# Designs tried in a protein design chat: VHH binders against c4kar8. Part 300

Target 1, 263 residues: c4kar8
Amino acid sequence: MAELSTPSPASPAPLDGGRGDELEKFTLRGARQILQLLQDLITHRGLITAHTGGGHSFMTAVLKVDEERGRVVLDPSPDPQANRRALAAPRLTCVTQLDGIRIQFPLVGLGEGQDKGRPALFAPLPAEMLRLQRREFYRLQVPLAHELSCLLKAEDLARKPVEVSARVIDIGAGGVAVVVPTGAAEFVIGGTLPACRLALPDGEPIELDLEVRNLNRQTQRNGTEQLRVGLRFAALPRAADTRIQRYIFKTERALNAKARGGL

## First folded at step 16 (VHH)

Design nd22 (framework vhh_7n9e_1)
Fold by ESMFold2-Fast, scan of step 16:
Structure nd22 (fold): chain B 263 residues (1-263), chain A 124 residues (1-124)
Amino acid sequence: as target 1 above (263 residues)
Amino acid sequence: DVQLVESGGGLVQAGGSLRLSCAASGFTFSSYAMYWGRQAPGKGREWVSGITSSGGSTAYASSVKGRFTISRDNAKNTLYLQMNNLKPEDTALYYCARELPSYDEYLEEYFQHWGQGTQVTVSS
């Protein structure tokens, strides 16, 4: 019998210890590789979602790498409660993207103080970073100008049916992430949302069933809270899959052309 | 500090029933979705069931659907799991959890808000 007062950390059912072997080829453990990747996040001004546990996260950024002290300096949240949750967390799980490639790393031993007279969060350099260069993990950050939305059929806090037009913030082959105002509707991980409607810029809305995969109360850079909902495409017809892939490729191509001054 | 205290486990014969309870404190219980998970010796944690903050919607793992019922009493800050038609493979330590973030399949998360668990043993 194990000691019941101190349970070990464990993954939910889809994640197991054997998966670490598959992820090893995407895991960076070299000190110079880690330093370079953190510097690339600074150079590209990459926004980081820092998960503090319990379905909470906040948006941050790496402000600098203090190689002499072996630590990273992070931008604190303007919401004091988000910073308190981060400082109390046994670890942060930091998730970001560079050129559509998922980057993920843990931070442990978070502290607070000042950097050049301004509030800052500090953590030791991560011992490992994941760089998931896989097609199925590619997520297009949806341009705000596209006004891409998904009409969700859900229930409000009074258990009444509600339709919520949610803004799509990213999209990939397997699903979308959407944001809704806190309190607009309630969701549960594993739940199915039938007959939702995804509006793409070209053509009629796509009717599809969505499965709730993640829920996160995210404090934005301006201190406001939004509920971020990760949704997996349940049964996606081939025609709908083709339209979604076409939108992703077309938008990525346009963004790459704009970044190079193609206009 | 968030605290979750599970109770109601025990030894039962196959086909029997148990009702688990989870007493929550240290947070606004009515504002969070709640979950039950389980872990058998030598295995990772397995998600079992979830319920929205109001109790209006529920979700179940395929292995327990139709046999287990999750419910909550927000006035008492208590989460329940009614387990019917129990099978030997349901033998595990059962945990209560606040708002299980479930990233895609490449993330491992430390769920700091899991309780200590209550043991369920189903004899054949």
Scores: ipSAE 0.421, ipTM 0.766, lowest interface PAE 2.1, mean pLDDT 82

Design nd23 (framework vhh_7n9e_1)
Fold by ESMFold2-Fast, scan of step 16:
Structure nd23 (fold): chain B 263 residues (1-263), chain A 124 residues (1-124)
Amino acid sequence: as target 1 above (263 residues)
Amino acid sequence: DVQLVESGGGLVQAGGSLRLSCAASGFTFSSYAMYWGRQAPGKGREWVSGITSSGGSTAYASSVKGRFTISRDNAKNTLYLQMNNLKPEDTALYYCAREWASYDEYLEEYFQHWGQGTQVTVSS
C-alpha cells in the first residue's frame, strides 16, 4: 500500500437547490439573536450534527460562546479522524433542534487547541443562522425508548440481497432518517429501496418504498461510526400517512408535556 | 492527491450516443460510490447518476432515466456513462465525482468537483 496522503477536494462547489429566497425569511443575521440562540443551545445541552462534507459528520455540542474573542467552542470528537476531517473542511454545516424547531448554521475557519487545559475546536461566530419554525419543516427526534425501526431491503458489498433493521432517529411528513453500522449495506443517493417496513407502535409494520436522499458517516459521541441514511417516502398511502402523522403528534405532545413538567 | 479525468465528450446530433469515461487515481476507487453530474451554461450543477462501490446498485435523475447507463470497472479504476438518445437539453459540461453530498431538502447540496469535466454538445 503506497497511500501516504489523504485525498483532498480539488474544487468544492455548493449547489443551490432553488431554496435561497425561501430560506432568507428564516435566516437570523442579528448578532444578539445569534448569540442568544447559541446560548440557548448550551443551556438545553443541544446535540449538534456537524457535517464536514464528503458525506461525513460527527456529533458535537457548543461548550461555550466566547464573545470577547468572537468565537464558539465545540466539543471535539473522541475519534481523531473525525476531528482531522472537520479541520480540513472549508466549512462545517451544523444542524440541531431546539424545542422542535430546526436550527442550522455554518462554521468557517475551524481551528483546534485547548480550552481551560482540555482539547477543543473553535470557530468564529456564524454570521447567520437558519431557524425553520414551520410544521412542514418539522422532524421529530425519535425517543430511544420507542425503539422505532425500519426494515430496509438493500445489497451488501458482494451484491447480495440483505435485510437491515435500521433504527429510526427522526421522522417527518416526508421521510425518516435511520442509522446503520458502516458496511452493513450499500446505499447510493437517488436509489430506491422497495418494500421496506416501518414499524410504528400500535399496529402492523407499514410497507413503503423509500428513496435515498442523503448519506452521512456519523461518528457518535462514544467514538463508534455509523451511517446515517436520509430516506424520502416515494409514495405514501393515506392510511400510512395518517398513522405517521398521529405518531408524530402524540410523541411531540408527550415530549412537550415532559418539558413543561420538569427539567 | 485525488485525480479524476473525464473524457469522451464531443459534438453529436440529437438521437445520437456518446460514452464518457472517468479515470480515477490517488484513492481506493473500489471503496467509493461514484457519481456523474453536469452543468449547462449559466445553470447550477445537476446530479445525473450514481453507482455503489460494488456496482450492484445504480440511480438516475428522471430526465435521463432509460437513456443513460452508469457503470464501473474497479480493476481499471474507471467510471463510465453510456448516453443514448441524446437531446439538445443534455448539452452540458459533465463531471465525475467521488461524493455527492445532499444533507437534506433545506441544506445546500454540496459536491466536490475533482476533475476538469468533458463537454457534451447535442445539436438539433
Scores: ipSAE 0.471, ipTM 0.797, lowest interface PAE 1.8, mean pLDDT 82

Design nd24 (framework vhh_7n9e_1)
Fold by ESMFold2-Fast, scan of step 16:
Structure nd24 (fold): chain B 263 residues (1-263), chain A 124 residues (1-124)
Amino acid sequence: as target 1 above (263 residues)
Amino acid sequence: DVQLVESGGGLVQAGGSLRLSCAASGFTFSSYAMYWGRQAPGKGREWVSGITSSGGSTAYASSVKGRFTISRDNAKNTLYLQMNNLKPEDTALYYCAREWSSYDEYLEEYFQHWGQGTQVTVSS
């Protein structure tokens, strides 16, 4: 049976943009709106996860919008294999965030070339972009300086319990996304990780159960592969919910203050 | 070359049981989590169950939890799905898959290797 048509907040995987009437109200199709949103991504130096299929993705960014030729110019991966997968893919699904709002768009007809003598990927402007302005889809990008971690309780290849300290890369009301080294533990979509510990700056770690919602092997901009794990809060105690919301609010306020201050 | 071959489907009455098998070849089976998905006529593909590479952890869609059991035999490179107390709504083509990106998504671009499937029909 089908579940809800909208993806969970914990899923870093591509949304199925264009399936279901619920997402239609968040879909931009106007040429000027698409150009403006792409320019906003450039201005804010937004990192984009480009999904190439088979659980593979790589980190990229929009380098510029070439309005005359009707195309976007993207930063290629330092990993030649990731670029080959991207060029061979019939479609890329690009996922990013702008001010905590999830943005998703397809790219078709990817090519390679050079921009100002540097390697670049290019594709025609997308015909549509999804901009999800719903509270449950809001994700805070966790500042590296916060060193926010989640101690995951999982199993290794020998079925032995293992604890993995994972870096939290984003957090929302419904879950977190973490990164772990490939092979650190076994994960399976839909599996439950019991009694994990989310470390927030203020207070004791929050003990909670996490459900694995999606898995993506990502090639970072430095060429290193890592496993991104999207985790949903299976049950969120009220006290934990309050602490998470407080962290998100305080961090967002601090980031907005720094942005206005020119740093 | 990755090959996944499903078998064990058929026609059963409601309340009956079937055991599906997936024979894997062309890759190191014991290194991959494996999944079962299904597609009913006129509907999209639905995630059914998953199992870690070691077999130590399993996961199930809420619609089948308690009725289906996923298992694997790494020595035989075979994945299984034991289906008990079958319901008419379980009627679908069942697929074995090496990768699954998210159980909320049914795009083929996110499934690296799928088999051709085995048909399960449950009569009322």
Scores: ipSAE 0.429, ipTM 0.772, lowest interface PAE 2.2, mean pLDDT 81

Design nd25 (framework vhh_7n9e_1)
Fold by ESMFold2-Fast, scan of step 16:
Structure nd25 (fold): chain B 263 residues (1-263), chain A 124 residues (1-124)
Amino acid sequence: as target 1 above (263 residues)
Amino acid sequence: DVQLVESGGGLVQAGGSLRLSCAASGFTFSSYAMYWGRQAPGKGREWVSGITSSGGSTAYASSVKGRFTISRDNAKNTLYLQMNNLKPEDTALYYCAREWESYDEYLEEYFQHWGQGTQVTVSS
């Protein structure tokens, strides 16, 4: 079996450099396809996490596609520091979801200005967009009404065990993303959190080991920072895997039914 | 101004050992998790090891687990990587980093580093 506490090996190349034919199947490079996907993100009001590097990100959205100038218009952060980091970054990696499918694209040459009298960020249209239609990258955005939580067993600055109830913001076959207040506990990428408890709406909490895969300081709309922690499931019991999959599919279908009913 | 200065690299025979150091300045070292990464000739960067700010928890890439040990001395603002049973495949430029963002199989690796790195060459 694979070593479960170890992150996947680094890729030396951008997505457009390719690591295999599999990625090419999911990579959009046609200008028309890219424009259509960006418009789909606008139509579905998709929130985008824009990674500026160094473990920092901010929430944004595509407000408009300016085909005449070949640019996207993004909603700036209310935190001036987050915008300053974004403008200084050589590249933004934008990650979002559309119907549970991971969408990812780079933005290079970010600038600032105004759109219809309001502050805005501008970037040239991306040369490529990745649409990952693979089960391992399928993530359900957890509805707030479900109040999904995971009790994390971690350590504080004094190396003392602490339990932190973290809100689950997305969930997939391979893991969850949670948010915790900055300073609630210490995390390190590749570290294992044993015997955590995932609370699903229907049934008993699931006890499982989690591996830390990513850490991002996210600036909220009120200007405060929260830590987003990406966690991989380590060695899921079959029963736990079945319950997680049922929750994902049931919730996905309910959300899709609501969207279709709204039309 | 954040500075990270790596040292301790060199040429060593397979099966040998090296200890790398990273001297940190310009920030509160004891408040940050620290990481070692490496880049082999003709290959991309890869994560090697991480340690929490207190030193209470560590993590290692499967390729080095059991052979490498990460540690820190917060009083000296220094990060260490003890490398034992070195293999030719460990030949790389080694960097220390204050922050490591994320990797999954379809994302680029990100990290911040402020040093030039230190070269490790393992001869067969």
Scores: ipSAE 0.446, ipTM 0.785, lowest interface PAE 2.0, mean pLDDT 81

Design nd26 (framework vhh_7n9e_1)
Fold by ESMFold2-Fast, scan of step 16:
Structure nd26 (fold): chain B 263 residues (1-263), chain A 124 residues (1-124)
Amino acid sequence: as target 1 above (263 residues)
Amino acid sequence: DVQLVESGGGLVQAGGSLRLSCAASGFTFSSYAMYWGRQAPGKGREWVSGITSSGGSTAYASSVKGRFTISRDNAKNTLYLQMNNLKPEDTALYYCAREWPDYDEYLEEYFQHWGQGTQVTVSS
């Protein structure tokens, strides 16, 4: 027998650009809607991951919206190299979350200068913003006080097995995003991390097989570099799924109650 | 500037083999995971394989697992894809990449870090 099995079908291509017809219903194009969303990011002090391409990003924030000049003012990175990458990029893809809803928008024509005597980055107002209001894209931003962690089983730079306790920064029905120091372990998109342990604040750790879905080197606001790893639940027992959903629901309700300030 | 230059493509019969190479420059090759992707005529980009910066771990699309082997030589700044038991369905332009987009994140990747590709044509 020359062939032992039927060839597997080709894997589907990933979305490139995120601007398909399916996403049009989530696209904001009205000037007032865009301005209000940017103002909400300012009001809630929303942290933005600005992707400069090549798996590189830096952490920023919208400092103000200059309606008369038609531009946004962004917080520059304290790392000069991150700022140079951003200025050299033909576009930034800005990604953030607000109330668990993913928000994404492009910035083209980034420049640098000063705002009120302090260094700043400037870009024209985006013509569109994506606001993905779907349950499969919902990500709860994990409160720092919860100290949510995931113990990852990976390999170090010397190809030795290593366990890395990674901070969970967001969580959804399909997976988590974690941060690790650059160089702590090696990851590859499509790779499987077996028998990882997700520690929820209330209860025993959940043992999970995780698939690496994205990798991004982020320059933090303090100038340090860290690796953000997006991880998909490869297989999730119903009991684990229920616990994760309850954590998300309980945390969202608690955050909403605090935002309303009680009676 | 990051540069990736692919080579080793060509015309082969079904059941044949090819070895692709990707020469990397302009960045610290040994610090990055590397990927092979492909695009067939009239189709979108398909992830094929990935390898960690040290070469200690690899990943493969189900369509090529068991037939293709990814490897790297960090001293030569070169990525390889050994393709065995090629099928007509493997006919595509093959790209070396330093990054791969995640469709769940709706990220637009800046494709300057993708090579120009090397054509693989598998005849029946």
Scores: ipSAE 0.523, ipTM 0.830, lowest interface PAE 1.8, mean pLDDT 83

Design nd27 (framework vhh_7n9e_1)
Fold by ESMFold2-Fast, scan of step 16:
Structure nd27 (fold): chain B 263 residues (1-263), chain A 124 residues (1-124)
Amino acid sequence: as target 1 above (263 residues)
Amino acid sequence: DVQLVESGGGLVQAGGSLRLSCAASGFTFSSYAMYWGRQAPGKGREWVSGITSSGGSTAYASSVKGRFTISRDNAKNTLYLQMNNLKPEDTALYYCAREWPTYDEYLEEYFQHWGQGTQVTVSS
């Protein structure tokens, strides 16, 4: 078989492509390992973002692993449209975290039914799961108490310049994910937002340029929809990088201390 | 049922121009950002351009910046791509999309391609 074509090495690529075989070392394929990881997600009540394609996702959770039938049981959305999208999708990409480690797995062949008289979604057990143990894949879920925000410069629906204060929901070495109020501004993947201001708890806001990498209309567990925007740090000064990493480290340590303290 | 129908491709000589159209149905077109992508023989899928739901902002791949112009007509539910100064390396199947997958956030593609695309062939 011929080698897969790669993008021209001379042409800039604004959006990074897939990572080929590099993720193989983080891929779990053992049935026992997969079952244990799914059970860990149940034990820790892990919330899962299930991507259904079309820029849509919904928040779910693994309710049960049915080893006898070889399937997982998922919490359906109270939004019927989210469930219809999920059932119509050829594949769900499920993303979650366990102890700060990103976990990702596909579900194929989603069906609907009932578990103990309540609506449920079910799918065959995944044949593989990614468990990304590398620090550069780490995303800190930002505590609500920190009230982390990023002031974005964009255009509204009337094409007028607008400054939007967006809540930061997660942060990593390469970027942030934010929630934008419905109708507050327009975004397009590949677009650049210049001179945005990231407010960390300690110190002055960090001014930086952000590139829109991901747009997702996520249905929450209460059935409402919100726009989640993934933003890459386009050019990050060393001082800003140090402050961001320090915030991530300190917050992670504080969260671990609270967990050990029994809060 | 979401449907996207591309048209306007063809054979053109290097330096020539083509205008592609994408007719959208089955969803509220004016509520979605729209994208053009392409796939050349033996190559992976390449992002070409994007436009916000109102048409107020656009984005382009560096390889086409200054040569291609994306636009939309929300009253007609139609997306356009004006291609000028075409090069042999622009030869590809062009398709429009309501979403564009990103690999850097989720490290996995969840793109839905709705149309058959329209073939653009640029001769030297």
Scores: ipSAE 0.550, ipTM 0.830, lowest interface PAE 1.3, mean pLDDT 83

Design nd28 (framework vhh_7n9e_1)
Fold by ESMFold2-Fast, scan of step 16:
Structure nd28 (fold): chain B 263 residues (1-263), chain A 124 residues (1-124)
Amino acid sequence: as target 1 above (263 residues)
Amino acid sequence: DVQLVESGGGLVQAGGSLRLSCAASGFTFSSYAMYWGRQAPGKGREWVSGITSSGGSTAYASSVKGRFTISRDNAKNTLYLQMNNLKPEDTALYYCAREWPEYDEYLEEYFQHWGQGTQVTVSS
């Protein structure tokens, strides 16, 4: 068990200075604001995708914020390999959602140990967190009960045409994220998938071309691995765009009503 | 321990050609999509090309489409970029990557498994 050091969370010389300027208005650096946001993630049971580099990530959650020791306690993966990658990484990039708003923060100096006799990962509190409070960055987490799917036209590992019914896990104005079994089809960032079909509850599937924007081998909370594919709508007819926006709006409204309950 | 080692850069006149290579080790090369990126002095990193794990599909940035060809040899754990009809604006440090995080424009540029790069200079 090693003691956690407190390294700087930011590189001294960024490779692209313009990026820092663009995101500065969405960056939280106040200690109270950071603590409050981390506590909100605990309260909402927010699932965090921790990117360890090399196209790998694992699902985690903030279990506890230790203000006195200046650190966060994270839920380790049941997959030892995922934890090994995380501990070897120079930093984790943690991405999550809160009320549809993208939240992102770095963790540097990850260590392993125990919290109350249970395995845990520890890291110093981040010095900054991004909270992207713009409508265009909004992603609706698709309820599992909706069984929202997208039929992808792709190639398998033998270069044969294949149709893959992928579960849609989130959706926004610009695209969807889907999950597929690791060997189901081949994808490459920047590649196009023509004539895919997005199934929405109201009416016929929407036929559209999708561009692959990101790929990640994600270790789930149960220890299994899935390929998460981020897909951008290459072009949408107005009718398709309207249907997608209507689905997002109706689903948000229904989730808000359900959360309110008898209050 | 993942390693990517680029080679094949150099000085070439406009209209000329170069072939870049990337030797990969420390991972199952045939299981990963691979990418070429570049960075010109004083500019950000630019995605150039990508290829699926089997080599069945490729993708190119608009600026290089029709001039560059990406390929791979999984038996040799090597990625290639054939660059034809080079232009002065192609002058950059070229590097290969197992991942392209910049395509998620809000994800911090995290280049854990990127090579050291090979310099391409195109004179007019």
Scores: ipSAE 0.443, ipTM 0.800, lowest interface PAE 2.2, mean pLDDT 83

Design nd29 (framework vhh_7n9e_1)
Fold by ESMFold2-Fast, scan of step 16:
Structure nd29 (fold): chain B 263 residues (1-263), chain A 124 residues (1-124)
Amino acid sequence: as target 1 above (263 residues)
Amino acid sequence: DVQLVESGGGLVQAGGSLRLSCAASGFTFSSYAMYWGRQAPGKGREWVSGITSSGGSTAYASSVKGRFTISRDNAKNTLYLQMNNLKPEDTALYYCAREWPGYDEYLEEYFQHWGQGTQVTVSS
């Protein structure tokens, strides 16, 4: 009845079964490991989705680690409403990716102030961070240059069929995450979107049934709000599975080849 | 100021039926998808059902599909859950929620707009 942290994974069933037990072995609790990972996020300019509860999130980044005061410094949203939600939240759940590896951590006790004369959000250093190194947890962040889209078949507020072209922001073996303008269509967690069309750079669009797994209203860095929709492949023909995995493999190899020059 | 008040729970024998209600206030009810969740003793929160703001689409956990029906009356700011063919494993505190955190992507999200709950006990 009181506010509780969401267990991971939530019922009805975890996506990969037994996830709670597996997540513990990927939990970093060493102070030096946590500091190094936060510094890696700064170095790679990793964008962070900070979930503030109530289906809301905003895009932020770690600007610096203040070891003297034992805190992280975060980039505030240009949307004052997003910052107010964050400050009112008892906890932020921060989700990001580094080199294809999903990283998640809680921040408790968020405050606001200034860093070098500029507005900033502050929180104590997290006591734990998840670093999920298994391939099946991997999500490819889709390069903007690929202009990957998914045509969603859904209903509008008037219960009328509507087609929404959604930008694909990440893709994995089990599904995609897309962004749509807030209000473009109605979604409900657990709902099925039949006969959607995923456009890959090679060949004809793939026709897929998609299940809505996640919804959040995300305030972007430019202050605009978008609806982020997490979609699971409900039924995936072998040919479609092969094409999706080939796209992921080819894109990851191209990105890794380019990155090796800098690392 | 978001307020959700559940009612309609009780003690019922296996195979019986109950209708839960959730009275909403403090927000524009017709603009939000609504959810029913439950928590059994010693268990975490479990998603049960969801309905779009218009009522045009619904979703159900596999464990309740075909037995439970979610509906809403936007004029009355009320969400309903009709529960038929109840089983002992349906015993839980049932909650009305304005939003659901999702499944596995949001590992530790707080429920900001969660009702007080109504207890459902199913005897064998």
Scores: ipSAE 0.543, ipTM 0.820, lowest interface PAE 1.4, mean pLDDT 83

Design nd3 (framework vhh_7n9e_1)
Fold by ESMFold2-Fast, scan of step 16:
Structure nd3 (fold): chain B 263 residues (1-263), chain A 124 residues (1-124)
Amino acid sequence: as target 1 above (263 residues)
Amino acid sequence: DVQLVESGGGLVQAGGSLRLSCAASGFTFSSYAMYWGRQAPGKGREWVSGITTSGGSTAYASSVKGRFTISRDNAKNTLYLQMNNLKPEDTALYYCAREWPSYDEYLEEYFQHWGQGTQVTVSS
């Protein structure tokens, strides 16, 4: 039997380290920077996942920034229960993306009312916003025709070395996402896979140490399960970094050219 | 049916040691990678450590690496966390999980099979 589970959109999760030293350098605290970033979210109509605690969230957007009153105006949820949870929450954690860059910020003191005759949520301007401008967040979706693969060196259930050829589904400066059959090898979040081999066009495979960052199981239409594994480059030699960037740039350029060279 | 029961927490002085246990039931424990997480007062949940189904590979958050050791006993359906050289910043509610979505992110909704946790308080 081949059945697919109903897909639920993956809500971007908040980073749980809160105020880690590494995140501090990406934290915006200047009033002008915060206002500009909020305006950018309005301009790009960025969708925001607002986490209200207890495993609950809702989709919203910044509709307006009221500088004179020092507040943001948010689009309420069409679900009244979600709005009630938001209003009862001591804090919302808002997560979004802008041009591939992750943005996260807190809102406290949420209220409700109307903006120009329509229901709206209001909150004081956030005192800080996290803008994770790391090269590692950019991802190129790998064209299936490229048949890009990575040979993973891992362990099986008997703790014996195993080699798994995994299809690369996306690639960035900081890592790759691959697909493997469920049960092909053991993976654990934070674990290291030494001496893996990434097969890029135009040269020998690149030998890399990879760190497991994400694990997600997907059921195929034929009933088989596949595992998506997000892998970070633990250490990347300059020559390997150059080849990966070249592949990304060349492929993106070719995809853009095909879009312009259509019928 | 899935249950995870943490124990072994308590009040301990800085530099001390503590061993946490997680008793699992209602699922095939040996078929799941297992994780320890923690939640400090006023903070979100953070990943601490993970272990493969066989126990052959482990991983640790940088803040605890070299001080904590994760292990498992599949015959007893039990996960352990040996905590050495405890620091005041290790004060948190500690809990085990059979799934973790990512190293850098946490979604409570992904972890329906969450234990109640065991409180660890480290005094200075």
Scores: ipSAE 0.308, ipTM 0.737, lowest interface PAE 3.1, mean pLDDT 79

